# Ledger of designs, part 5: VH-VL binders against Isomaltosyltransferase (ctsY)

Target 1, 124 residues: Isomaltosyltransferase (ctsY), of Sporosarcina globispora (Bacillus globisporus) (q8rqv0r968to1091)
Amino acid sequence: VEYEAEFGVQSGVSTNTNHAGYTGTGFVDGFETLGDNVAFDVSVKAAGTYTMKVRYSSGAGNGSRAIYVNNTKVTDLALPQTTSWDTWGTATFSVSLSTGLNTVKVSYDGTSSLGINFDNIAIV

## First folded at step 18 (VH-VL)

Design u3x (from r6 with heavy chain R56Q, light chain K93R)
Fold by ESMFold2 at other seeds, fold request of step 20:
Structure u3x (fold): chain C 124 residues (1-124), chain A 120 residues (1-120), chain B 107 residues (1-107)
Amino acid sequence: as target 1 above (124 residues)
Amino acid sequence: QVQLQESGPGLVKPSETLSLTCTVSGFSITSYYVHWVRQAPGKGLEWLGVIWTSGQTDYNTPFTSRLTISVDTSKNQFSLKLSSVTAADTAVYYCAREWYGYSYGPFDYWGQGTLVTVSS
Amino acid sequence: EIVLTQSPDFQSVTPKEKVTITCRASQSIGSNIHWYQQKPDQSPKLLIKRASQSISGIPSRFSGSGSGTDFTLTINSLEAEDAATYYCHQSYRWPLTFGQGTKLEIK
């Protein structure tokens, strides 16, 4: 299931379209201050391990973002440099989710680096 | 507290290479992107290019064959070289820092600028 | 290349007046416009980012508005120190471009 960043709950960030190749109606940029994030309500039928995919662009260099599930940090996700700001990468990792509703955040915190453009997440 | 300062020769002969340095302080050069912008006397602002923290550069189209932007992180310095200059390259040259967190964003701090005159 | 056209090129204004400066983009750029002030013999100074977002340390008399192709910088109660040239700047598409400038002169 895909969750477009521009339709998530945005805190301190904004939707933009100033680069090509995003899905949906735009992407999120403006991760400039600690705690800036996009949150998603992710519902799963069974507790377990899922694959989370983060679609992003990081044209300036290797970036990173913190991933939170239900307000607990679960990883610092590496977002390797993309060829340009008009090309997009996908970073993947395993995430544990509880039965029912989970709040998943892609956040800029003290271990995060660089500005990146955030397009969507997928949970599978 | 954030400072950028351009320096280099004020006079360059035609066909030679214009070489400038931007020395920065008060911020991490591994976290911010520095752009070069110039302004011919009495004219508007012209974007020249940017170097990303990866070392990749984007140059304005007219300059792709003549412009080199680089960074020396150990010296907190960005450099600009413009080869094969003509009188049309006479301008005040600025380095400017991009606002943190954007891919293309505004420039929050500028150097004072340095005038480079191209003359025989 | 996105062309930014400012209006007016020049305006002579009285202190305390409300002043508006416009910037028109050759294509839609969302809110990816920024405004700078350049006083004589000085470097540009960022006033407004992303069309309407305020900048810490900039007097509240400066505000921005608009989206798409038409943008406005407003100085609500002009002060003598506001005599300067004002530039809009787009960050929507490479290459980055500036408007031609609007010079404000205090009467």
Scores: ipSAE 0.465, ipTM 0.848, lowest interface PAE 2.6, mean pLDDT 92
Fold by ESMFold2 at other seeds, fold request of step 20:
Structure u3x (fold): chain C 124 residues (1-124), chain A 120 residues (1-120), chain B 107 residues (1-107)
Amino acid sequence: as target 1 above (124 residues)
Amino acid sequence: QVQLQESGPGLVKPSETLSLTCTVSGFSITSYYVHWVRQAPGKGLEWLGVIWTSGQTDYNTPFTSRLTISVDTSKNQFSLKLSSVTAADTAVYYCAREWYGYSYGPFDYWGQGTLVTVSS
Amino acid sequence: EIVLTQSPDFQSVTPKEKVTITCRASQSIGSNIHWYQQKPDQSPKLLIKRASQSISGIPSRFSGSGSGTDFTLTINSLEAEDAATYYCHQSYRWPLTFGQGTKLEIK
């Protein structure tokens, strides 16, 4: 299941379209201040380990974003440099989710680095 | 303390190459983009171009055949070369830093500017 | 190329008045417009980013509004130090472009 960043709950960030190659209707930029984030409501049928994929662009260098599940930080996800701001990468990691509704956040916090453009997440 | 400072010859002869350096401090040049902008006397601002950390450049259309922007990360320096200059290239030249967290974004810090006069 | 047209080119203003400056883009650019102030013999200074977002250290009398093609910079109660030339700037697509400028002078 794919969740477009521009349709998540945005805090301190905004939707933009000023680079090519995004999915949906845009991407999210403006991760400039601690606590800036996009949140998603993710519902799963069973508790367990799922694969989370984050589609992003990081043209300036190796970036990172914190991932929160139900208000608990679960990782600092590395977002390796993309060759330009018009090319997109996918970062993948395992995430534990509870049965039913989970709030998943992609956040700029004190261990995060660089501006990045955030396109979507997928949970499988 | 973020600083950008342009330097180079104030006088350049027609048909020669204008060469400027922008020396930066107080920020990582691997995390920020520096643009070049010029302003002819009594005129508005004209964007010249940018160099991305990938080494790719974007140049304003009239300058694509004459402009070279480069970076030396070991010296915290950006360079601008504009070949085959004419009197129309007389301007104050600025380097400017793009705001963190965006691409393309606004310019939050500007150098003082340096006047280059093209005359014999 | 996206052309930004400012209005007016020049305005003579009395202190404490409300001043508005407009910028029209030749195509829709969302909120990808920024405003700068340039005083004589000085570098431009960023006042407003992304149409309406405030900048730390800029007096609250400066505000911006608009989206799409029509944008406004407002100075709500002009001070003598605000005499300057004001530029809008788009960051939607290269080549990046500026408006032609609006010069404010004190009466």
Scores: ipSAE 0.373, ipTM 0.793, lowest interface PAE 2.9, mean pLDDT 91
Fold by ESMFold2, look of step 18:
Structure u3x (fold): chain C 124 residues (1-124), chain A 120 residues (1-120), chain B 107 residues (1-107)
Amino acid sequence: as target 1 above (124 residues)
Amino acid sequence: QVQLQESGPGLVKPSETLSLTCTVSGFSITSYYVHWVRQAPGKGLEWLGVIWTSGQTDYNTPFTSRLTISVDTSKNQFSLKLSSVTAADTAVYYCAREWYGYSYGPFDYWGQGTLVTVSS
Amino acid sequence: EIVLTQSPDFQSVTPKEKVTITCRASQSIGSNIHWYQQKPDQSPKLLIKRASQSISGIPSRFSGSGSGTDFTLTINSLEAEDAATYYCHQSYRWPLTFGQGTKLEIK
């Protein structure tokens, strides 16, 4: 199941279309201040370990974003440099989710780096 | 206390290489992108290119064969070299910082600019 | 490349008037337009980002509007210090481009 960043709950960030190759109707940029994030309500039928994929572009260099599940930070996700701002990468990690509703956030916090363009997440 | 300051020779002979530096302070050069923009006397602004924090560059099309933008992180300096100059390259040259978190985005801080005249 | 065409090129203006400057993009750019003020012998100063977003420290008399191809910078009540050249700038696609400028001069 894919969750487009532009349809998540945006805090301190905005939707843009000024690079090619995004899915849906745009991507999110403007991670400029600590605490800026996009949040998603992710519902799963069973507690367990899922694969989370973050589609992003980081044309300036190696970036990172903090991932929160239910207000607990679960990782600092590396977002390696992409070839250009029109080239998109996928960063993948394992995430534990509870039965039912989980709030998943992609956040710029004190351990995060660089501006990146955030396209979507997928939970598999 | 963000500052950008261009410096270099104000006079360059035709066919030579224009070389400028942009010394920066008050921000991390590993987190922000620096652009170069020029303005011919009495004319508008012309974007030259950008250097990303990785060291990769994007140049405006007319300049791809003549322009080199680089960074020396130990000196907090960015450099501009424009080869084979003519009178048409006479301009005020600015370095400018892109607003954090955007790409491409607006330029929030500009240097004072340095006039380079190509003559004789 | 994306061409930005400003209008007017030049305008004589009177203090306290409402002044409107337009910028038209040669293709749709969403809200990826920014406005700068440049006074004589000075570097540009950012006034408005992303078409309409205010910048801290910029007087509230400056506002921006528009989306797509047509953008406007408005000075709600002109002050004498606003005599300058104004540029729009697009950050939608490489290569980055500026409008040709609009010079405001006090009558």
Scores: ipSAE 0.529, ipTM 0.866, lowest interface PAE 2.2, mean pLDDT 92
Fold by ESMFold2, look of step 19:
Structure u3x (fold): chain C 124 residues (1-124), chain A 120 residues (1-120), chain B 107 residues (1-107)
Amino acid sequence: as target 1 above (124 residues)
Amino acid sequence: QVQLQESGPGLVKPSETLSLTCTVSGFSITSYYVHWVRQAPGKGLEWLGVIWTSGQTDYNTPFTSRLTISVDTSKNQFSLKLSSVTAADTAVYYCAREWYGYSYGPFDYWGQGTLVTVSS
Amino acid sequence: EIVLTQSPDFQSVTPKEKVTITCRASQSIGSNIHWYQQKPDQSPKLLIKRASQSISGIPSRFSGSGSGTDFTLTINSLEAEDAATYYCHQSYRWPLTFGQGTKLEIK
C-alpha cells in the first residue's frame, strides 16, 4: 500500500508539482521549520516488524528526515542525493508496528537536514 | 545577519572571461542554494544558474558552454566565470539565496549587485 | 521554457490608489509564482511567495492572488515609496524565468 505524501496530514508543509517524476498528483515540499511533517494512518493486521520505504528527491545533496511512529522517534532516515530534482530515490527502514492503527510521520526535526521533496511512503 | 556581496572587476574586454565572487555570511552555505541572476542596463532579470550544496550546478541553456559556477566553502565564497564575453554580457550581476526548504523556490536575500561592463 | 508576461509595462499612479499588476504564464504553473520589488539602483526584494504567501517585514498593503496561469499583485493604498519596478518569477520548471517587469511611477 502506497501513501501519497500529498494525501497525508500535512503540518507546516505543502503540496507542489514543480518537478517531474512524482506519483499521484504531486509531492510535498516546504520542510523549513522544526516540527514540519506529513503523517499517515498505517493499519496492520498483526504486530511485528515491517519494512517501509520513502520515495523522495534530494537534488541538492544528502538530506535526512526523522521517522516517528506513534509519537516515538524510530530513526533518522538518510536520503542520499539524487542525480537531480527530477530523479527520485527510495530509502528503506524497519519499524515495529502495533496491531491496528499506527501514526507514521516523516518529519523535519533537529537532526534533519536540507530541503527534500517527499513523494510517498509504503510498506515494502 | 544574512549578507551576500558580489565583487570583481567592473570592466572586462571582449572575448575574455568575466570572473566574479559572491562572499556570504549569516547562514550555512551547506544548507542553502545560491543562484546567479543578471540584469542588463534598463532591462529585466535573467537567471543564469544555481549551485547546489553538493557542488553540482544547473545552468540556463544559453550559458551552458560559457558559464562556470563554483563554491569555496572555506572562504564562504561562490564564484561565477563567464567566458568569451561580448557587449551583450554587460549587466549588473547578482547572487541570491533560495528560500530554505524548497527545491525550486523564491530568492529571499540578494547581494547588492556588481556592474560589469564589456568594452575595449 | 515558461514565458511570464506582465501587464502593464508601465503605470503612472496616484498615492492612496489601489494598484493591480498581472502576470500570465505560458503554461500552468500552479502557485509557483513569486513577486519582487526593485527600486532604482537597488537589488530586488521578495514581496510575495507562492502566489499569495506573505513575507515577514513586508507591508500588509501588498498581496498576491491567482493560480494556474493568471496571477495578480495588488498594492492596497499605494505609498510614494512603492514607486519601483515589479517582477514576477516562476519556480515551476527549469530554467527559472522572470516577467519583463512593470514600472510604477508616482504622478
Scores: ipSAE 0.606, ipTM 0.889, lowest interface PAE 1.9, mean pLDDT 93
Fold by ESMFold2 at other seeds, look of step 19:
Structure u3x (fold): chain C 124 residues (1-124), chain A 120 residues (1-120), chain B 107 residues (1-107)
Amino acid sequence: as target 1 above (124 residues)
Amino acid sequence: QVQLQESGPGLVKPSETLSLTCTVSGFSITSYYVHWVRQAPGKGLEWLGVIWTSGQTDYNTPFTSRLTISVDTSKNQFSLKLSSVTAADTAVYYCAREWYGYSYGPFDYWGQGTLVTVSS
Amino acid sequence: EIVLTQSPDFQSVTPKEKVTITCRASQSIGSNIHWYQQKPDQSPKLLIKRASQSISGIPSRFSGSGSGTDFTLTINSLEAEDAATYYCHQSYRWPLTFGQGTKLEIK
């Protein structure tokens, strides 16, 4: 199931379209201040381990973003440099989710690095 | 305190290479992108290019064959070289820091600028 | 290449007046427009980002609006210190471009 960043709950960030290759109607940029994030309500039928895929672009270098589930930090997800800002990569991480609704955030916090363009997440 | 300061020769002869340095302080050059912008006397602003923190560059189309932008991270310095200059390259040259968190975005801090005159 | 056309080129204004400067893009750029003030012999200073977002330390009399192709910078109750040249700047697509400038002078 895919969750477009531009349809998540955006805090301190905004939707943009100034690079090609995004899915949906845009991507999110402007991760500039600690705590800036995009939040998603992710519902699963069964508790368990799921694969999260984060689609992003990081043309300036190797970036990173913090992943939170239900307000608990789960990881600092590496976002390796993409060939350009118009090239998109996918970073993959295993995530534990509880039955029903989970709040998943892609956040800029004290361990995060660089500006990156955030397109979507997928939970599989 | 964020500061950018351009330096280099004020006079360059036609056909030679213009070489400028931007010295920065108050921020990490591994976290911010620095652009070069110029302004001919009495004219508007013209974007020249950017160097990303990876060391890769994007240059404005007319300058792709003549422009080199680089960084020396040990000295907190960005460099601009423009080869084969003509009188049309006479301008005030600025370095400018892009607002954090954008791939292309606004410029929040600018150097004071340095005038370069191309003349025989 | 995206061309930004500002209007007017020049405007002579009296303090306390409301001033509006427009910037028109040759193609749609969303909200990827930024506004700068440049006083004589000084570097540009960022006033507004992303069409309408305020900048800390900039007087609240400066505001921006618009989306797509048509953008405005508004100065409410102009002050004498606002005499300067104003530029719009697009960050939508390489190469980055600026408008030609709008010079404001105090009558």
Scores: ipSAE 0.465, ipTM 0.853, lowest interface PAE 2.9, mean pLDDT 92

